# Designs tried in a protein design chat: VHH binders against HTH-type transcriptional repressor CarH (carH). Part 23

Target 1, 299 residues: HTH-type transcriptional repressor CarH (carH), of Myxococcus xanthus (q50900)
Amino acid sequence: MAERTYRINIAAELAGVRVELIRAWERRYGVLTPRRTPAGYRAYTDRDVAVLKQLKRLTDEGVAISEAAKLLPQLMEGLEAEVAGRGASQDARPHAETWRESMLAATQAYDQPRVSDVLDEVLAALPPLKAFDEVLAPLLCDVGERWESGTLTVAQEHLVSQMVRARLVSLLHAAPLGRHRHGVLACFPEEEHEMGLLGAALRLRHLGVRVTLLGQRVPAEDLGRAVLALRPDFVGLSTVASRSAEDFEDTLTRLRQALPRGLPVWVGGAAARSHQAVCERLAVHVFQGEEDWDRLAGT
Below, E stands for the ipSAE of ESMFold2; O stands for the ipSAE of OpenDDE; V2 stands for 0.75 times the mean of E and O plus 0.25 times the DockQ between their complexes.

## First folded at step 8 (VHH; framework vhh_7xy4_2)

Design w5 (from v5 with G53S; at its last look DockQ between E and O 0.40; V2 from the best seeds 0.48)
Fold by OpenDDE, look of step 8:
Structure w5 (fold): chain B 299 residues (1-299), chain A 121 residues (1-121)
Amino acid sequence: as target 1 above (299 residues)
Amino acid sequence: QLQLVESGGGLVQPGGSLRLSCAASGFTFSSYAMAWVRQPHGKGLEYIADISSRGGKTYYSDSVEGRFTISRDNAKNTLYLQMNSLKPEDTAMYYCARDKYQWYRGGMDSKGQGTQVTVSS
């Protein structure tokens, strides 16, 4: 049977790796030598896609691509064994929804042990970032909306939020230690929602960034003192709660003034995006999407 | 495969209205926050509105607040943007974007091909 082959765009999609990155990896590290079609196009095999997935996994875990490439032969021996055993990475999407529903149901029943058990299942089944992105963050969003709508009580919200927070903190502790870049992360002085910040911390840690996490409701002056002491490469701020443009500007101005001139400042959250013009005037970067993680990581 | 397909753009006079739609497929639409972003010609990408997964929370940029309304129909896997009181400065390519989650706000991880909105007399 003719071995199924994919074009680079399809291989990229299957592996979850950008085409440009695939090309870079091939060129720089020789991790793949795809066959070429008679027309001269790269043809990637299922094995090639598996290699790409493995490299992605390792790099997502904070392993330098150069190191990942060196480990690839050993990993492929294991992967051939696992690919024989690990059926198609079942789109964790259906499972993610099931886990969220289970945790939500347990939360509604005030069944903390059940919530804990499901969390353990999630974290056993998924890598940390995937667990966060596909299960934990969506759950928290849903819980928040239900609370706001009155379908969940404050107690129920607190029950699940605290449990998720504890798990997230554990994931942070287990994450690779960054060495090349250092970021100080904090919420706005009046911001109480820290889950987004924790998620950002987790992502940055896995990108190899050293993170000092200060948490919620950090006064501007205290942030300034911390930054002077730590001398980070950048500051990341989180603001979720909506506020007027004026109030936002006042707060951000105070924060900017408390920080060293020339230090890159990033702000994320719904409020930040709503007031992008204010951020621009104050020379503060607004986090917009996936590309900004690379910028934060300095890659 | 994740797909976002925008529609509803066109030419409109200043003060006019348009309604944009975005058909989503290839993912659980109701599990994700969604956003509208726009890119004027020769300018960078601008965030203009987002909506939570269930539609209970909406956010707007200062530039469109009070004029634009973001909404969604999860049963139809569709995102909407009602644009009223359009101005020439609203001229841009408009994109539907999948936005990560309200608490994390991991940012836009996917966007459609866009629909052109032109506001001109």
Scores: ipSAE 0.403, ipTM 0.740, lowest interface PAE 1.5, mean pLDDT 87
Fold by ESMFold2, look of step 8:
Structure w5 (fold): chain B 299 residues (1-299), chain A 121 residues (1-121)
Amino acid sequence: as target 1 above (299 residues)
Amino acid sequence: QLQLVESGGGLVQPGGSLRLSCAASGFTFSSYAMAWVRQPHGKGLEYIADISSRGGKTYYSDSVEGRFTISRDNAKNTLYLQMNSLKPEDTAMYYCARDKYQWYRGGMDSKGQGTQVTVSS
């Protein structure tokens, strides 16, 4: 039998109480005695969340926390009876920012088990595409910025990116296969960053597209050979690294020339929008927003 | 209820400057990347610039690089675009947009009503 429990950050989100305040209330007034998991984290039950909600309500109404704590036993007796008599969920939407901050803190501490636990929580709570859009991709961007600025080490960045990659690969394996269209996805030559490509693959699979994922650092000539063999309906390319307009145009020209002239080519990633005029001149579509997915998938 | 409200547009001579602002509400502003796009009269939307959720990474269209600067103040839920060395070709309706990290960048999913910028003598 599994009793639903929450980490302190999720309990804070569900109850609308800051983590620091939860800790202060526990220390000073003894209103909660949560257990610790084997990994050492506090585990909060639905009852604990209900306690926090009542304390929040009373303090928002101007009751001193010391007085609210005295009222708590009577209030909880009534709430326990009501909850037991009503089959109602105490469901509140987990907050994506809370999960991202938890993973960042775990990353800073090199705590791979904790990163894994939070990732599991996210994927249990959100559909895969929402998890990617709201949690995983923003986290990777934040971690990358911190790495570039020197506030995170390469080891810390790798720890989180490898964990996220493993989850994305698993989600991709479980995603619908699709037979509507066939897309070949690859990164630009010399492009190491593949998370955007994996995210695109996941979304296309959920739109019913068959995806062949070639991954990182695909030279133009090799892409051309693969496309000849696979005969896809389109090619999707990813590029993140900042490049001069000249370098981008040279590279995209080689890629376009290696591909059949009638084959639709899309490019996405941070650098692609910067060089939109180059893409237009080469008859390459630039991914801009949500509405482009249906165009790319041919739905 | 997501809301993006642009302001700061107007008429300016070539070579002039304007600063656009975008007030955001109805979502956690600091959790999203943000972008500016523009629409010249009778044309489609054109990407101008974007900025990461914490403000540490910016990208610019080739057409504005070196002239425009995107910035944000997460404490005020406000996005900015400083536009310098304006050209008649910059005449357009300018929109603030919420951006996403789809395909790692470029998942714009909402924009405001816009503010008109007109560069003319």
Scores: ipSAE 0.600, ipTM 0.831, lowest interface PAE 1.8, mean pLDDT 83
ESMFold2 (binder alone), look of step 8: mean pLDDT 84; pTM 0.866

Design w6 (from u2 with R57K; at its last look DockQ between E and O 0.55; V2 from the best seeds 0.00; counts 0 for: pae E 2.2 > 2)
Fold by ESMFold2, look of step 8:
Structure w6 (fold): chain B 299 residues (1-299), chain A 121 residues (1-121)
Amino acid sequence: as target 1 above (299 residues)
Amino acid sequence: QLQLVESGGGLVQPGGSLRLSCAASGFTFSSYAMAWVRQPHGKGLEYIADISGKGGKTYYSDSVEGRFTISRDNAKNTLYLQMNSLKPEDTAMYYCARDKYYWYRGGMDSKGQGTQVTVSS
């Protein structure tokens, strides 16, 4: 039973990649080893089509083709493992819950080596954005709620949050630097919760955006000075802690006033969505969901 | 494949109440924050409320705070919105949405087909 193969035109159609690009990738990066048919045509397997789809996905996400080619062995190993592990479920999401449960249990036991081991497993198995969305951020939210309710101590919360933060910084270091469109990202004044900002930065970097991270508790005046020096294409602000409408409006007014009138300003986080009318009045965009990433990144 | 199916909408008089439900499938429901959003006819989406994956933290828009309550039953994979003291301006298509941790509980990645709520005399 011979492996199913496709001519290049069909492989191109299946993968959503132009024929000329397939040939360029094959020749220049060596990521494909198609067989030749007796008639002399290149024969692409289902695996070759999967490789092409992965390269297309990564380049669409802003990864340079040379970098995407280096990542292929790891990604193809993961995809092949996923397919081989498919039984009653087509979904990798139960595995994410298992990782979160393992880290929570280790956190409760103050078992730092075990937390570290599980974090390493997650980051080896998942692309950075999926790791953040499906494992890291939900874990941090759960841990924070348990700390607030008293079922975790502050030391337990710090143990896991410090380790997750270290991994997020490492992921940012490894992410594409971005040379298109420049965003300055900061938390609101008085906002201590940085993890959402780091996640947004990571996603923007993977969309090819150059990101300058200013971090926590950035005063409006200092943000204004930084923006004048950096001349970014937009400012992204994070606000997650609950705020009264009055406090939110006062703070956002000062921020808007410190920034150039024509500069797009975006706010993200539940506090921003809670006060959407205030944001609209001040001509500030509220991040609502997946559809806004392209608007924010200018793509 | 993610599915979100809203129900419980209908016609109600001003001052009345409705309870919306959203049946979720195709993902681990308890792992995600969930949100309700609405869209009045011919207008943009308006955020209403969200709730954390375990249910311990909620946020509400200013327009509904004190009148609406978001809740979830993770054993039944169901999200709820209890709407009290309904006003004509609450008339809209209501959508259940899965929240991702964009900006830490500030962004939806999926929504359902919606259920219509009409508040009229």
Scores: ipSAE 0.571, ipTM 0.831, lowest interface PAE 2.0, mean pLDDT 84
Fold by OpenDDE, look of step 8:
Structure w6 (fold): chain B 299 residues (1-299), chain A 121 residues (1-121)
Amino acid sequence: as target 1 above (299 residues)
Amino acid sequence: QLQLVESGGGLVQPGGSLRLSCAASGFTFSSYAMAWVRQPHGKGLEYIADISGKGGKTYYSDSVEGRFTISRDNAKNTLYLQMNSLKPEDTAMYYCARDKYYWYRGGMDSKGQGTQVTVSS
């Protein structure tokens, strides 16, 4: 079977490394010698991607790239064993749906052990962020909608949501410790949906950001006190529940007032995007997409 | 490879209607929330609507609420935007975007090439 190859942009995405950095590493340290396509483009293998991931991990841990490059052969012996095991990163797409369906079926049957087993399979097969993006978050979204539509009971929703939450928290704890930037993350005072916030926290941790997670239903005044004590570089707020523009503005105003002047405040979620004009008036940043991760990370 | 291809844009009079479509490929369509965003000439990107992976939940910006309807057909890997009561202010390049679940609905990671909508007398 022809070895699957990726263009540099895809390899970069898979490894979580910027294209420019990949090029720099190749040029300066010779850590990769990707094949070239007949058209002259670099073609990266799964092995190459694994190398990039390892280098990223080490550099994120504070290891100089020059040192990381020297350690690479030793690490690759372990990685080859892992890649031989993980190299079947078969397009997780078909598997993602199967896992979600299995967990949903188990949830409907009130089978917590089965849900747990499937979660273990997912987390063994997928990197944390991929697990979140492709399996965990979609599952919870679906579960929520089914509950709202009356196809799942509250008990069933709670059963699976609590289990997934526990796994997300575990992933968060296992994530690299941020050193360069510090963010305090919280939901709006009346917001109960925490999954999106947990995902954001996980992503930020993997970007090297230190995260203090306060969770759901955080009163504005308490957030203010926490921020004064912690002195973060930014505050991230999650708001999902639909509300009127007026109610949103009132709440956001209260939050903004409770926080130090000049502190960057970011708001993410469906409600925030729905009321973008309100956020702009209050000098609050609305999270939109990939570019904003770099902004939050300070890169 | 992930691809998003918008269609259905054009010139319409004020008060008119358009229906935009977005053909998605290269990923499990039903696993991702999708969004419509627009960019007026010389202005920044504006979020206008999103829909959950299964289509059970939708959100709209204040600017289009009550006039626009986002929907999806997962069997066809297609996203739609029905635009009614169009106004000159709706003139923009319209993009469909894949939306991940960071912040629940705050993770746009890809968008198409766009389709131009022009509302003019």
Scores: ipSAE 0.831, ipTM 0.921, lowest interface PAE 0.5, mean pLDDT 90
ESMFold2 (binder alone), look of step 8: mean pLDDT 83; pTM 0.850
ESMFold2, look of step 9: ipSAE 0.496; ipTM 0.794
ESMFold2 (binder alone), look of step 9: mean pLDDT 83; pTM 0.852
OpenDDE, look of step 9: ipSAE 0.731; ipTM 0.893

Design w7 (from v5 with Q102F; at its last look DockQ between E and O 0.45; V2 from the best seeds 0.00; counts 0 for: pae E 2.01 > 2)
Fold by OpenDDE, look of step 8:
Structure w7 (fold): chain B 299 residues (1-299), chain A 121 residues (1-121)
Amino acid sequence: as target 1 above (299 residues)
Amino acid sequence: QLQLVESGGGLVQPGGSLRLSCAASGFTFSSYAMAWVRQPHGKGLEYIADISGRGGKTYYSDSVEGRFTISRDNAKNTLYLQMNSLKPEDTAMYYCARDKYFWYRGGMDSKGQGTQVTVSS
């Protein structure tokens, strides 16, 4: 049977790796030598895709691509064994929905042990970042919305939120220690929602960034003192609660003033995105998406 | 495969209205917050509106607040942007985007090909 081959764009999609990155990895580290079609296009095999997935996994875990490339032969021996055993990475999507539904149902029933059990299942099945992105964050969003709509009580919201928080903190503690870049992360002085910040911390740690996490409701002056002491490469701020443009500007101005001139400041959250013009005027970067993680990591 | 397909863009006079649509596929639509972003020619991306997975919560940028309305039909896997009182400054490529972590604004992880909106006399 002719070995199924994919074009680079499809291979990229299957592996979750950008085409440009694939090309770079091939060129710089020789990790893949894809066959070429008669027309001269790269043809990637399932094995090639598996290699790309493995490299992605390692790099996502904070391993330098150069090191990952060196480990690849050993990993592939294991992968061939795993690929023989790990059926097609079942689109975790259906499972993610099932897990979220299970946790939500348990939450509604005030069944904390069940929530815990499902969380354990999720974290056993998924890498930390994937668990966060596909299961935990969506769950929290849903829980929050249901609370706001009155379909969940405050107690139910607190029950699940605290459990998820504990897991996130554990994941953060288990994450690689960053060495090359240092970020201080904090919520706005009036901001109580810290889950996004925890997620950001987790992501940054996996990108090899050293993170000092200060948490929720951090006064501007205290942040300033901390930053002076720590001398980070950047500050990341989270603001979720909606505010008027005026109030946002006042707060952000205060924060900017408390921080050293020239220090890069990033803001994420709904409020920041709503007031992008204010951020621009104050020379504060607004976090918008996946591309900004590389910027934060300095890569 | 995740797909976002925008439609409804076009040429409109100042003060006019347009309604953009985004057809989503390849993921559980109701489980994700969605956003509209725009990019004027020669400028960066601007966030303009987002909506929670179930549609119960919306956010707007200062630039479009009171004029634009974001909505969604989860049964149809479709996102909408009603744009009223359009201004020349609203001229841009408009993109539908999947927004990670509505509450925490984890970021846009996917966007469509975009639809051009041009406001001109």
Scores: ipSAE 0.405, ipTM 0.741, lowest interface PAE 1.5, mean pLDDT 87
Fold by ESMFold2, look of step 8:
Structure w7 (fold): chain B 299 residues (1-299), chain A 121 residues (1-121)
Amino acid sequence: as target 1 above (299 residues)
Amino acid sequence: QLQLVESGGGLVQPGGSLRLSCAASGFTFSSYAMAWVRQPHGKGLEYIADISGRGGKTYYSDSVEGRFTISRDNAKNTLYLQMNSLKPEDTAMYYCARDKYFWYRGGMDSKGQGTQVTVSS
């Protein structure tokens, strides 16, 4: 649903145009109207990069920038097919790996400004859902694993996780509210891993679903009270931390019993897949893959 | 392009063991969590186990915990499933899959062609 965007430095690299020149062209000739992200920086689309490339080509050939700007509309019709084809090829490049590696190195060095800068680049360059899927979630999983193994300290883990969480919350605030279905999302009781829930909320909002996010550690009784007041179309639950089958079944039974019998209940996360038979016995859906987003959203 | 090639299946008696392998290429193997899933004849896919990109965190379905062990060798781009104490109900086509980060570590992105495991007398 969201188009890929870039910060000005990346747009400059892709187009072969100095940052100073991009700014001059925007201000003086009005050839681009980049939007600002919630974090306040300019965001350039693939189309914006194509415009910059065309302006660069014309000015390199001796065309005055004022004249190049006037020629753009006709020239861009032919280039849209090229960008679409080249964009598909460019989407296969390992930008996500480079960003993850840069943030990990910065985290290891306690370089918070560099982590912040790379995060800003990611969010300028990628649609929110792709940024989460390809960069943010894999990075958090890698960092969490390194912390558990002792390769990163808790301070290093917190440094990056706090920055990522802040950006996810900002993306969520900027996402459409949703109008056609209402989901209540919460973590399992005593579940601390919130990032999967935030990612699911973001996806559902982009599918047009209204989401009420309850967050971490919501007791079953309190979830039941919220559901009675809100009367949602479904409940989505996140569970990541390993649990024994008996603890999982006890907890899920309490959750199911606290909720209306006909209300669809979905559970996602690695722990949910571990206990799939329990979920099926209790008439709770287990999230398995991409097709389930449409089922969860009712489309 | 992404490729996942499973091997190591075959016929085994109840109580026996098999080791499955999955050779991965076309992506940075160590960057992704990987999973094993299976499909009994005429039935849907059943999750078996997954392992984090660095190998430090594993999850198992209740049906196989204690009997199966997932592991990976990132230097060889290979995922493994050691299956012990095999039962007739373990008979299925087994697939390795690249996991996607839906809900943290839930959701499959790609899977291979599969390798058949048959457990019978």
Scores: ipSAE 0.557, ipTM 0.814, lowest interface PAE 2.0, mean pLDDT 83
ESMFold2 (binder alone), look of step 8: mean pLDDT 85; pTM 0.870

Design w8 (from v5 with A33Y; at its last look DockQ between E and O 0.37; V2 from the best seeds 0.00; counts 0 for: pae E 2.3 > 2)
Fold by OpenDDE, look of step 8:
Structure w8 (fold): chain B 299 residues (1-299), chain A 121 residues (1-121)
Amino acid sequence: as target 1 above (299 residues)
Amino acid sequence: QLQLVESGGGLVQPGGSLRLSCAASGFTFSSYYMAWVRQPHGKGLEYIADISGRGGKTYYSDSVEGRFTISRDNAKNTLYLQMNSLKPEDTAMYYCARDKYQWYRGGMDSKGQGTQVTVSS
């Protein structure tokens, strides 16, 4: 996987260090040796950003930059273990909110180019999963709620949703190909909301799972035929729309019957959570949280 | 740092009512779905209710539908669960959880320490 790189401006923002200071530190102390893009621009890695953050921390604590630079190798031995873990955790929260607000404002103004530009910024700044979790999914949730409340029009909702979808599909295309486990993912036969399913696909791909994505409104019989042909290790289903327990059970029963006996079936979405007892009776797993990803991946 | 702190649990008789609260901090509260989950002793985690960021959408499990009401005050960064007509079966540790999305992906990524609810005669 090509190591994600950032331009200096983004690296600066991520590290909370001014661009001029980064350049000075590189020049004076050689603390970073960023790769250059074919176009000649500096490309900073997550490691580079971590270094910058560490230097900033030390200097903020009153350590002279020259001394901080000397301490950096020792600190990075500990941080490399943490950055593999924390580079994912630095709270892009403030930026995430700003991006969401910007995209929302652009959406309200029917400014598609602006939405696109902000999306490009997000995807340049954040790893795919983080972009999805912290920016894209929350945006779509907000957009959906605003539409339902009448504060956004259908056109506005469609504008932003289609743009986000296109980006998600691109991210999926760029995601690693899984080899060890295979999942077939589909929405319920009546379910039109596929964004969660796309997100799930993205996550699974990054977990090394091969994914066949069938999308929205997949009839039970067709799903069954596909599964027979593909012979996946599991099926993942998405259901968002609220339904009665009876209707849910009927639908899920139909789906379960269309699938091979013993094949693990997972269901995610608000409807699945609401009807957990039904799922249990039908021996269907309900996705509830982050811990279930390992189960899906078979790790 | 993300923090969720539950309160309001206690001992109540069958048919009684309780109101749980969850104080949230360390994140933009209104940007996330929030959920209540519970864990009876010796049993797994059960989802019981969730609410959208702006509070416009609520979802309930079949087990609590009609009896429990989830709400939120975004100005106070607080999540609530009004529990009416409590039953012995409702006895559990109750947790406030951040539930990012109602879709397949997402779900609970954090929860509080919990508050004990005991329904007994």
Scores: ipSAE 0.498, ipTM 0.792, lowest interface PAE 1.1, mean pLDDT 88
Fold by ESMFold2, look of step 8:
Structure w8 (fold): chain B 299 residues (1-299), chain A 121 residues (1-121)
Amino acid sequence: as target 1 above (299 residues)
Amino acid sequence: QLQLVESGGGLVQPGGSLRLSCAASGFTFSSYYMAWVRQPHGKGLEYIADISGRGGKTYYSDSVEGRFTISRDNAKNTLYLQMNSLKPEDTAMYYCARDKYQWYRGGMDSKGQGTQVTVSS
């Protein structure tokens, strides 16, 4: 069918915005430039209605209209990318790329229900490990890069990361408990980034390893006490945030000293790769890739 | 089918420079962190550097920071490694790799045949 257009009264009804506000927003902030019919009426498209809905949502949340208008280019970019991505996905793209693009667009629009819907679709369509590897982790990396560059806000980053973390916890709940090897997994004492640790825990459990997951910010002394009580077959540590070589060495030294000398210790995450020589000096294994999962799992 | 083809290796003197290239195909190149790793003779793989999908973030191992520069051209699906101030200990087979996001961003997915870099007089 031809593109549908609406007169201003109908657009107002569809968007839940009063006609006088639509006119004020057009004039003062330039947020809409509707076409005119030959008869002189303003003609609003479905895209124009979507813009009005986003402005309504933001102002209902207490955002000043001037600030909401500043966010509009980002919101419109996300909406247009979502529409274009759906069309392109029907042609040739792998589903993982399409899902990531849809989630990014929904994130840009602050559309939490849509993020949730796409996450559910991913997890229904893919095994947990593939979902993490192909969709969730790459999305979080992309979102993090956009946040650091200023093209996404903290609120947008949190919206995605909160939803992804909730799903990962659910996947861990459903994963096998493990029965042969026992690993204790923790983040470095000052490490807040837990997603890599959760992903590693999920993989190890699917390989039959029993995992005790201690999570974020585990002090070296407390890790040592837990290890003495649990008597695991190995310890896996996560360090993602960038660290100077000096800080990394100081921290890893304290961790290694708190653990039994014969106990295998592995370190994963981007920061560990950067400081490989330090790990070697301290007799700590650095996770390098796919073959290391089998070594950790004892297969 | 994922393919990574490294090139640009060779023999150089200490203090010299060399630029490696990696032609990528079979996946959406710009969606992935890409990495360079190397394997000195008789030793295991050593991480060198990686770069974000959009190219805005780069990371380097302690052994090469300040001397090597990773970059990418997403229009050409090509990853690069500019190696300056080369030392004999940089002698290794160099591979490019797609970061598999294992342990979040610490893994490595498939590598090509590699390109040999030899630093000696």
Scores: ipSAE 0.473, ipTM 0.780, lowest interface PAE 2.3, mean pLDDT 82
ESMFold2 (binder alone), look of step 8: mean pLDDT 82; pTM 0.846

